# VHH binders against Ribonuclease D (rnd): the designs that were tried, part 19

Target 1, 374 residues: Ribonuclease D (rnd), of Desulfotalea psychrophila (q6ajf4)
Amino acid sequence: MKQENIISTTEDLKKIVNKALKLDAVGLDTEFVWERTYYPQLGLIQIALSDEECYAIDPLSIKDLSPLGELLADRNTIKILHDAPQDLIIMSQATGATPQNIFDTRLAAGFAGSISTISLLQLVSEQLETELDKSETRTNWLKRPLTEKQLSYSLNDVRYLRATRVILLSKIIGPKIKSWLQEELNLLNNPANYSTIADESRYKKVKGVNKLDRKSIGVAQEIATWREQKARELNRPRGHVIKDDILLEIAAIRPTRPEELANTAISTKAAERYGNDICQATARALNKKEVDLPHQQKRSQLSSQEKGALAQLKELITLKCDILGIDPALLGNSNELKKIIQTLYKGKTTHMRQSFGWRKEFLKDFYQIHRDTI
Key: E = the ipSAE of ESMFold2; O = the ipSAE of OpenDDE; V2 = 0.75 times the mean of E and O plus 0.25 times the DockQ between their complexes.

## First folded at step 4 (VHH)

Design h5 (from e16 with D55G W102G G103W; framework vhh_8h63_2; at its last look DockQ between E and O 0.03; V2 from the best seeds 0.00; counts 0 for: pae E 16.9 > 2, placed apart)
Fold by OpenDDE, look of step 4:
Structure h5 (fold): chain B 374 residues (1-374), chain A 120 residues (1-120)
Amino acid sequence: as target 1 above (374 residues)
Amino acid sequence: ELQLVESGGGLVQAGGSLTVSCAASGFTFSEYSMGWSRQAPGKERELVAGIYSGGSTYYADTVKGRFTISRDNAKNTLYLQMNSLKPEDTAMYYCAKVTYEGWGYTIDYWGQGTQVTVSG
């Protein structure tokens, strides 16, 4: 890799972006480290203008990444990524831009007869008969200078994306499936996908929170909110502030004094550091009206009838996807499928992705049959 | 032979509503993305609303919140409900078979169009 392929100035970045903006499509990828910080640390950005023209953009050397933001936000140039969502979030945060016109090769693979969880290496191997090196997947991308191997590896992650897109599209069978793919890709244009979860809603992501009683859930909400803010303030992972399991314990005991935290698995140091804040958060929750407390989402066990319906749903999905040549995983994960059944049988209208778009259309007959029987 | 036949156009007062329809034949309607395009005198044709084969929709900013595109696959019919019409909406409206690619699109076929005139 020539030194010329490393972009380390805003001016040079602008040059390549200007060139990119004139193209139909470019390949993008990022390398980042996300271990000890609240925010991922962007270590490298790769861009492919062609198979022969790839650049490594050094975000550590470039303070102003606004030119890249322009490209991300551009509606004319397709940005091709493999497993796009995480990279897009990182780039959107780094540039402040909302990504537009994204092509996700992983997503497309699922519609093109491959598995929707296929790695880039596997995909490129399968589609282009090119073997890529896996050796540099877990490297310190924040270390400078990067080695030639790292650079070579990183560029290979974008070099073949353009060709891969073309091939994938050529393999998709029929206009319907093509349309479904485009529909999915269009969802990536929604700015909401790049917005952060409200701090007050973060408690929903705490594993096991639904096992708590309503008051404890309220406490968990306040503690989770505080934790999120503190994690952000300290630029530390939320778990480094307080682990989920400990958070749940604290929520259950509803501490009014820091000394009460000794009854949990919280460390002495953490209790000393955060004890007052945790108690204050708890107090906020306890002072709330019951009507203002979060509702408990009870995971209900499926009835025998529901289990039967779920089995039928899975069978239908498998059969139909086989016929259509698409990955059944595109329809939803196990939990989502269960939720479909529960919604059908309990009459609860929940916003599920299976209730909209091509998934709804795909499942139309199933819905009709079960609505009529219920 | 592929045919798209628009209907429902007419004269409407500003603030009024109108629904145009398109009867499709000669292809498997349910498998294709469709759209409505319009062309005003002296202006370029523009896609104002689109609907994927799966039923997801998108709208131009100029009509967002006012227009609703829908389809009935059983009837091979495309609809455009236009509410809160403005004089600026005056145009020939065309039903279109569309191929989408990201923000890009290609109009593969369109009908003869139906005239929508909004009086101020």
Scores: ipSAE 0.673, ipTM 0.896, lowest interface PAE 0.7, mean pLDDT 92
Fold by ESMFold2, look of step 4:
Structure h5 (fold): chain B 374 residues (1-374), chain A 120 residues (1-120)
Amino acid sequence: as target 1 above (374 residues)
Amino acid sequence: ELQLVESGGGLVQAGGSLTVSCAASGFTFSEYSMGWSRQAPGKERELVAGIYSGGSTYYADTVKGRFTISRDNAKNTLYLQMNSLKPEDTAMYYCAKVTYEGWGYTIDYWGQGTQVTVSG
């Protein structure tokens, strides 16, 4: 691209937003750095009003990004992104607005005959007579001034999103597939629909936690819950508060007094800073009755009957998706498919997206056959 | 009063070329996405080419590399240049005003059509 524009004042941002609000759809993308903070550090926001009219919005120069929030929340103008969830979280935090009317080209590609993990570069190459330059993925987007190469590559990330959307939509002409896509796109209007883990469940992500006895798992749960809340408060990665391996050491000894932390690899500074909090978390766990403690998670093993059902499930998904021209990955990953089998044969233990909406209807014949044979 | 009037259809030999046009009136042409659909005898209408308000284009796989859609906003006119025509391109060609929705498209209005017949 030969024409790149940087928006560095609130007044110029308002002008671009007002123009965008008159359009049926605009392309959006962000660049960020996420190394030493709990929340990503926003470095650049790109907007495409057309293939020829693209802008880079500089959040380091603009003190009030709330005008962009008006666009983000607008129910009439579609915001087109590729792989939207993280960008939406970042922009929602930066603007104070809740996203509305979002179209994700990566999600839509899965319903239009491409893989649902496709990169923007590959998708544009497949759908348009255009070769994109490689993005500068390891560039420090917080440094100023931006180089001409950084600017050019960043604007190319949004330049073709409007065209890509219309091409993908033209390939999804059946009312059934359209309704499934719309169901998925509607989920993007609320970040909670793609948020991942409650604070109280974070301990499950600590590798090795299941080697602890049940009381120590309860202590690990309370410490991990506190750690997540503290990391959020300080805006630091959770590992900067307490590393996972140190968390496990602490949970194993169940410290009731801060001086007991000297028997672990925790630093002197961290023990002084967090020792009382850690001991309070331990006390909360030790005050629980055994029935209220988290269960040890044993390794899940499928019986031979269950392995057969899993193979049948995978074959059904592959066949129906080939006929419909959609990506099988939309129905679930390997772990999700195993959960379906375990729920059918061992009872309801977890929530699954395959029990609701279009996925439930897609899989209804499989559920009927295996319910009848159990 | 909204009008879409197609012209330029006719009989052409296989391998030949033809341009069809659509004169638009009664709306602000430059603000809307436009397209060409076609309907062959006994078949459903299909969108074969589209051009959104920002200028980027779409083509059905069956016409890629042979057809070119374009617009002239100053003349409120939509064009379809068709090259290397095949007998299976025989159809009534309709100019369409399109609206793209979150999960598809709707044709808001279409003209009377212009017949393209490819022999040979």
Scores: ipSAE 0.000, ipTM 0.230, lowest interface PAE 16.9, mean pLDDT 83
ESMFold2 (binder alone), look of step 4: mean pLDDT 84; pTM 0.829

Design h6 (from e16 with S33T D55K I107F; framework vhh_8h63_2; at its last look DockQ between E and O 0.01; V2 from the best seeds 0.00; counts 0 for: pae E 19.7 > 2, placed apart)
Fold by ESMFold2, look of step 4:
Structure h6 (fold): chain B 374 residues (1-374), chain A 120 residues (1-120)
Amino acid sequence: as target 1 above (374 residues)
Amino acid sequence: ELQLVESGGGLVQAGGSLTVSCAASGFTFSEYTMGWSRQAPGKERELVAGIYSGKSTYYADTVKGRFTISRDNAKNTLYLQMNSLKPEDTAMYYCAKVTYEWGGYTFDYWGQGTQVTVSG
């Protein structure tokens, strides 16, 4: 909308933050470019103090964003976002603050009778009967000056968040469901949102890595660990250092000398630049004792008994969620539900959020029935 | 089934030291990232420290430089050495088996906890 809504100095940022700290809730969003760098390039931060008082904060003009950090960390003023986690990570990095007191309208929609994957545009349309202009953008948020269209789209992403929160809360039936929502919202205060995935675990994200033999998986682990560190150092996507498919080729041949990289599709430039590092990573893996090598992760098929239990689990979730008016997806996706069954029947070591908190309570009857049966 | 058993908590004077430990069973301990969290009365659980399956570690800012996480994979045991303890460190300390999803730690499983009380 108006160029007067752009905050381009630290002094003006402080004034807006001081106003925001006097309110019960504010809307927040970010715009960024994330195509050629390891870290996203923050292009804009938007704040709504009301439907009519919205500002675009220009991080390219403001070197010290720490005043916004005071708002982000404030325990009295609610920060409302839609699909909050990525925005929280980038704002935390930009301000140095750990966000507190977050309300995520996408998450809340799942507890309020909508699907938990609903877009902001659809949610605003549904809740307020107001059509947002297209919020999807491929524009370069790093270019200046911002066009009027860019500014209008960005401010609309925050304009209705305060109203949307009020309406969603009015649709959440009963204190039990509100407490479940609060449990989920409290997780957004967890510093884990600012931690990278462990470098040593990055190899698990490479599709096809489990097709390698165990020693080559160990090589892939070391190369992926090195690749992540190098990508961070260079501020480039990990695939621009070495693509996943090339990483797998290299791991399979276990090169001990840089000239052996010619047996892969690695570019000559990359081989010259990284060949020594790749071979040192390979040597680290080959010098490991067998006990220290990673294992292949294999997925077991479900038995007939387990398939029956899975069907009962899905039926319980569908029935209870229909009665309670919440999205079944909040209890877990198909793979997560299979993990519940495998943990219950096979004792496998699996990662499950359904073993604690409100999800455990939600599923208590299912667990009791099957503990007694097994 | 997976078991995590914390021990070693107790009463300690401000400025003192204490080591808590966690015995793990029912899974291949060395293959998983482990962590310590704490919960004071009326507060949410807070991640204190994490240790990856390798040797890389993570610490919350409030404990960095004072706490040291370590693991003994041969004994399936996780440790948290706590030095320069403050009354603010008073909490139930939980051992956790963790996973990496969506750019950070998430907590998959908790033990029953061990109480650490720091008096001044």
Scores: ipSAE 0.000, ipTM 0.120, lowest interface PAE 19.7, mean pLDDT 82
Fold by OpenDDE, look of step 4:
Structure h6 (fold): chain B 374 residues (1-374), chain A 120 residues (1-120)
Amino acid sequence: as target 1 above (374 residues)
Amino acid sequence: ELQLVESGGGLVQAGGSLTVSCAASGFTFSEYTMGWSRQAPGKERELVAGIYSGKSTYYADTVKGRFTISRDNAKNTLYLQMNSLKPEDTAMYYCAKVTYEWGGYTFDYWGQGTQVTVSG
């Protein structure tokens, strides 16, 4: 890799971006480290203008990545990524731009007769007569200088994206499937995808939170909110502030004084550091009216009838997807499918992906049959 | 004016080899994805092989391992080397500039074609 392929200035970045903006499509990828910080640390950005023209953008050397933001936000140039969501979030944060006109090759693969979880290496190997090296998957992307091998590896992650897109598109048969893919890709343009979850909603992501009573859930909400803010402030992972399991324990005991935290698995140091804050959070929750407390989301076990319906649903999805040549995983994961059944049988209107768009259409017959029988 | 002129077709025995060529003019050849398509009597036109910018290539499953697409940008020429030919490969072969849209790719321009006939 020629040193000239490393972009380390805003000026050079602008030049590359200006070229990119004249193209129909470019390949993008990122390398980042996300181990000890609240935010992912962006280590490298790769861009492919062509198979022969690829660049490694060094975010550590470039303070102003706004030119890249211009490209991301551009509605004319297709940005091709493999498994795009995480990379897009990172780039959005780094540039401040909302990504537009995204093509996700992994997503497309699922509609093109491959599995929707296929790796880039595998996809390229399957679609192109090119074997890519996997040797540099575990590397410190924040270390400078990068080795030639690291650079070569990283560029290979974008080099073939343009060709891959074309091939995938060529394999998609039928106007319906094409439209489904487009629908999915359009979702990537939604700015909401790049917005941060409200701090007050973070408690929902705490595993096991629903096992708590309503008051304790309220406490968990406040503690989770505080934790989020603290993690952000300290630029540390949430778990480095308070682990989820400990958070739940704390929520259950509803501490009114820091000394009560000794009854949990929280470390002495953490208790000393955060004890007052945790108690204040707890107090906030306890002072709330019951009507203002979060509702407990009870995961109900499926009845025998519901299990039967679920089996039918899975079978239908499998069969129809086989006929259509798409990956059944595109319809939803196991939990989502269960939710479908629960919604049908319990009459609870939950916002689920399967209630909208192509998935709704795909499942329309199933819905009709079960609506009539229930 | 954009021109694509195919050549090199002919009669070949099964198992034989043939190379077809396409001379391109009237556009910047090196900047475009090129491909070969073929059409057999009574069948739809199908993509045989494509070559993108640089080294990226793809092949139809039916020809994978047997056919090789290449290009010489300096000569504005596209090639398709066909090995281990089968009677099923009998078709008119067209050189084309490849364009792609959401949901698929198309050939926006092709030549008169060159006939490849493989005898069993």
Scores: ipSAE 0.034, ipTM 0.447, lowest interface PAE 4.0, mean pLDDT 90
ESMFold2 (binder alone), look of step 4: mean pLDDT 81; pTM 0.812

Design j1 (from b12 with S59Y; framework vhh_3k1k_2; at its last look DockQ between E and O 0.64; V2 from the best seeds 0.00; counts 0 for: pae E 9.6 > 2)
Fold by OpenDDE, look of step 4:
Structure j1 (fold): chain B 374 residues (1-374), chain A 124 residues (1-124)
Amino acid sequence: as target 1 above (374 residues)
Amino acid sequence: QVQLVESGGALVQPGGSLRLSCAASGFTFSLYDMRWYRQAPGKEREWVAGISGSGESTYYEDSVKGRFTISRDDARNTVYLQMNSLKPEDTAVYYCATEVYTYGSDYTIEFDYWGQGTQVTVSS
């Protein structure tokens, strides 16, 4: 691959984007490093205009990536990505644009008789009988200059996306399933996916937070909020500020003084550095009214009846998905399925993605048989 | 950023009517179900009504069936709660809420969003 395929100027980027905007679809991929920073570090962007015309865009050399943003935001040109969400977030951040008209080949694969977690390499192998090299998956994408091997590898990640899309669509059986796929793809157009999430909601992502009592959850919320802000400020991963497990410990003990943190697994250095902030966060939580505290999502044990219903649900999903040629994983994970049953039997009206759209339609008969609550 | 802003809360007499509004922004409104909740003093927040993203399906708590109507205007990114035949037991702070799918790490409902709430008081 010729060094000529590297785009390192805004002007050249504009040229490529202008070509792309005239096409029905283009392939996109990114290479990034996300190990020691709050934000991912974008190392490379790949674009395929055709199987023969692929370019590597060097974000380290290009200060203004706005042309790429124009392409991302364009509603006419399909942007094809494999496992699109992370790449889209990164590109959105880099360009400031909200992605539109996205086709995710991994997602489509789940509707086309493959598994919804299939890798690009596997997908291309299955669909195009082409073997791709895996040798450069852990390379330093921030190092310049890129080697020919790195470039070749990276471009192969986009080269076959256009063809893959066509094949996947051809394998999807019937207009109904196509509509389901489109429904899922449309979710990728939601600006919320690319906006900053409120720091106050970040606690929900802390693993194990639901094991805490309500007051401790409140504390966890405040600490998580602070951690998010601190991580952002320091441009460090959240875990480098405070690990989730330590956060939970702290939340449980509800420290009022920094010295109390010695009872947790927090390092001495971290306690010294963050102890006061953590205690202040804790105090904020403790001063809240109970009604203002986050709700505890109690993992309730399923009754025998509920277990039976869950088994039936799983069986139904498996059977129907087999008939339709789609991956059962598209319907929901184990926790989500459990939630469906709990909602039906306990009368708890909770938001779940299975209560609307194609999933609701898919599960309609099951809902009717058990309860007309969804 | 996702924002929900409720309005329309007021003091009304029993048997009166109110219409609450919730203005939404920061997400593709039409893709998501919208819901109303309420929280009375000293009580837990409870679900009141829901409407599907398409607007074709509506759901109500038993205590408000026949009295409350949920609707949406996608052009205005607004969900409404028409409350008729109000009772003292309907006194609460009413909240608009939605769960938005985020694809940051996986294909799951990642966050629920709430407004600040609007106070509804039903008293003679």
Scores: ipSAE 0.016, ipTM 0.342, lowest interface PAE 7.3, mean pLDDT 88
Fold by ESMFold2, look of step 4:
Structure j1 (fold): chain B 374 residues (1-374), chain A 124 residues (1-124)
Amino acid sequence: as target 1 above (374 residues)
Amino acid sequence: QVQLVESGGALVQPGGSLRLSCAASGFTFSLYDMRWYRQAPGKEREWVAGISGSGESTYYEDSVKGRFTISRDDARNTVYLQMNSLKPEDTAVYYCATEVYTYGSDYTIEFDYWGQGTQVTVSS
C-alpha cells in the first residue's frame, strides 16, 4: 500500500500533470458509481506515467479537476485507455476539457489480431505474459478510505497501458491498416462526443417508438425531451421520472388534459406530479407543422434477396478480415450490416459510415457487385 | 451544441442557377459526412447529395447528377450545393444534415442533425 500514490489535492494533481505533459504517452482510467443518479458519481481517476509510477486521483477530495483537463486536451501527449468512450465522457464532464490525442487499446487490439471486445486483463495476459487478478468490480468506489486491495487493483488497470500500446502498434503490419486505426481513433477527438446530446433526440432510444404513427412519435419526442430535462433537474435516472413503456402509452393517446392519463398505467402519484408537464409537452407536439415532426423508421424485415446479400456481405467481411488480421466487428454490428443491405436496395447507401472512409475501401468489391449507389 | 444553418434559397427561373450554403458548428466538421436533402410539399424528405468528411467522395441522387455539385470548405465549416439547370420539380425546402456516431463496447448510436431548411422555388 502506498499512500503517496493517492492524489488528494489540486496542488499534487498539478504536479503529476506537469510530469505527464513531458511524456509521449500516459495511461488513464476511471471508477464510478451510477445506480440512482442522472450523472455518474466519479469515484476514482487513475493515471500511469510508467509501469512503476501510477497514481490514483481522488475526485472526492479535489474540488477543482481542471488541471487534469490540460492533460486530457493536450495534443502532444497520447492518452491511452482501454475501452475509452465512457471514461472520456466522464473525465470531460469532470474537467471541462475536450479530449484530444487518444489511443484506445481495445479498439487497436481489433486491428492487431485480437477481438475488439477483448478485456484489458485478457489483452495484457496475451501481450505481456503478465497475469492480472480480477479487479474489484461492483465495489463502492465512493467509500473512503480506499482499501489497499481497491487501490492496488485500480492502479493495475492503467499500469500496463503504455507497454500494451507499443506491442499493439508493432503487430499492425503496414501503413494502410495503421491509417485505418488512426481514422477510428480520430473520432474520439470529436467535440460532439463530449457536448450534451440534444434532448430532442432522446426519443430515438425508446424501444418501440417507431411503431407509433408520426403524430404520436412527435408527442413521444416532446415527452422524452421533457423527461430528460426533469431527470437532469432531479439528478435521477430518466426511468424514475416516467418509464419508457408508460411514455409510449401516453404518446399514443396524446393527452391534452391530465384526467386522460387515467387511461394509461401511470401511477396516481406520477400523474399528479407530472400531469400538467406531460399535457404541455403534448400540446407543443400537436402545435407543430407536419414538416417539423420526426419521421417514422422503416420496417427491418429482410426479403429473401436481402438475406442472400447479407450472407454474401458477412462472408466477404469474414474472409477479408482473416487475411488482413483484423476483427470483423470493426466493419459493423449485425444491425448495421442489415441496414447496409436494406439501404442499398432502397438507394440510400450514402448515409452509412460503411459508405465512406476505410470501410468503403474495405467493401468496394461488394458494392461494385450490387450497385453504383456508393 | 451541434447547429446547421442553411442559406441561399430563393425564387429562380427554370434553367437558372443557385448556390446553397450550410454553416456548421459544434463538432469537428472535417470528420463527418455532410448531406443535402429536400422536401417538396406533401412528399417525404428525399436525399439529394452527400460529401465525405475528407471531401474526396461525392454522391448524387440520379435526378440531379450533372446539374448539382456538392462541395465543402473545412476552414469555414461550410458545405455548399451548387444547383444548375434548375427545373420546377427541384422546388422544395432544402435541408443540410449530418450524423454523429458514438462508439464503445456493444453500442453504436446514430444521431441525425438537421438544419431548419431554406426554400428553393423554381417557377416562371
Scores: ipSAE 0.006, ipTM 0.410, lowest interface PAE 9.6, mean pLDDT 83
ESMFold2 (binder alone), look of step 4: mean pLDDT 80; pTM 0.793

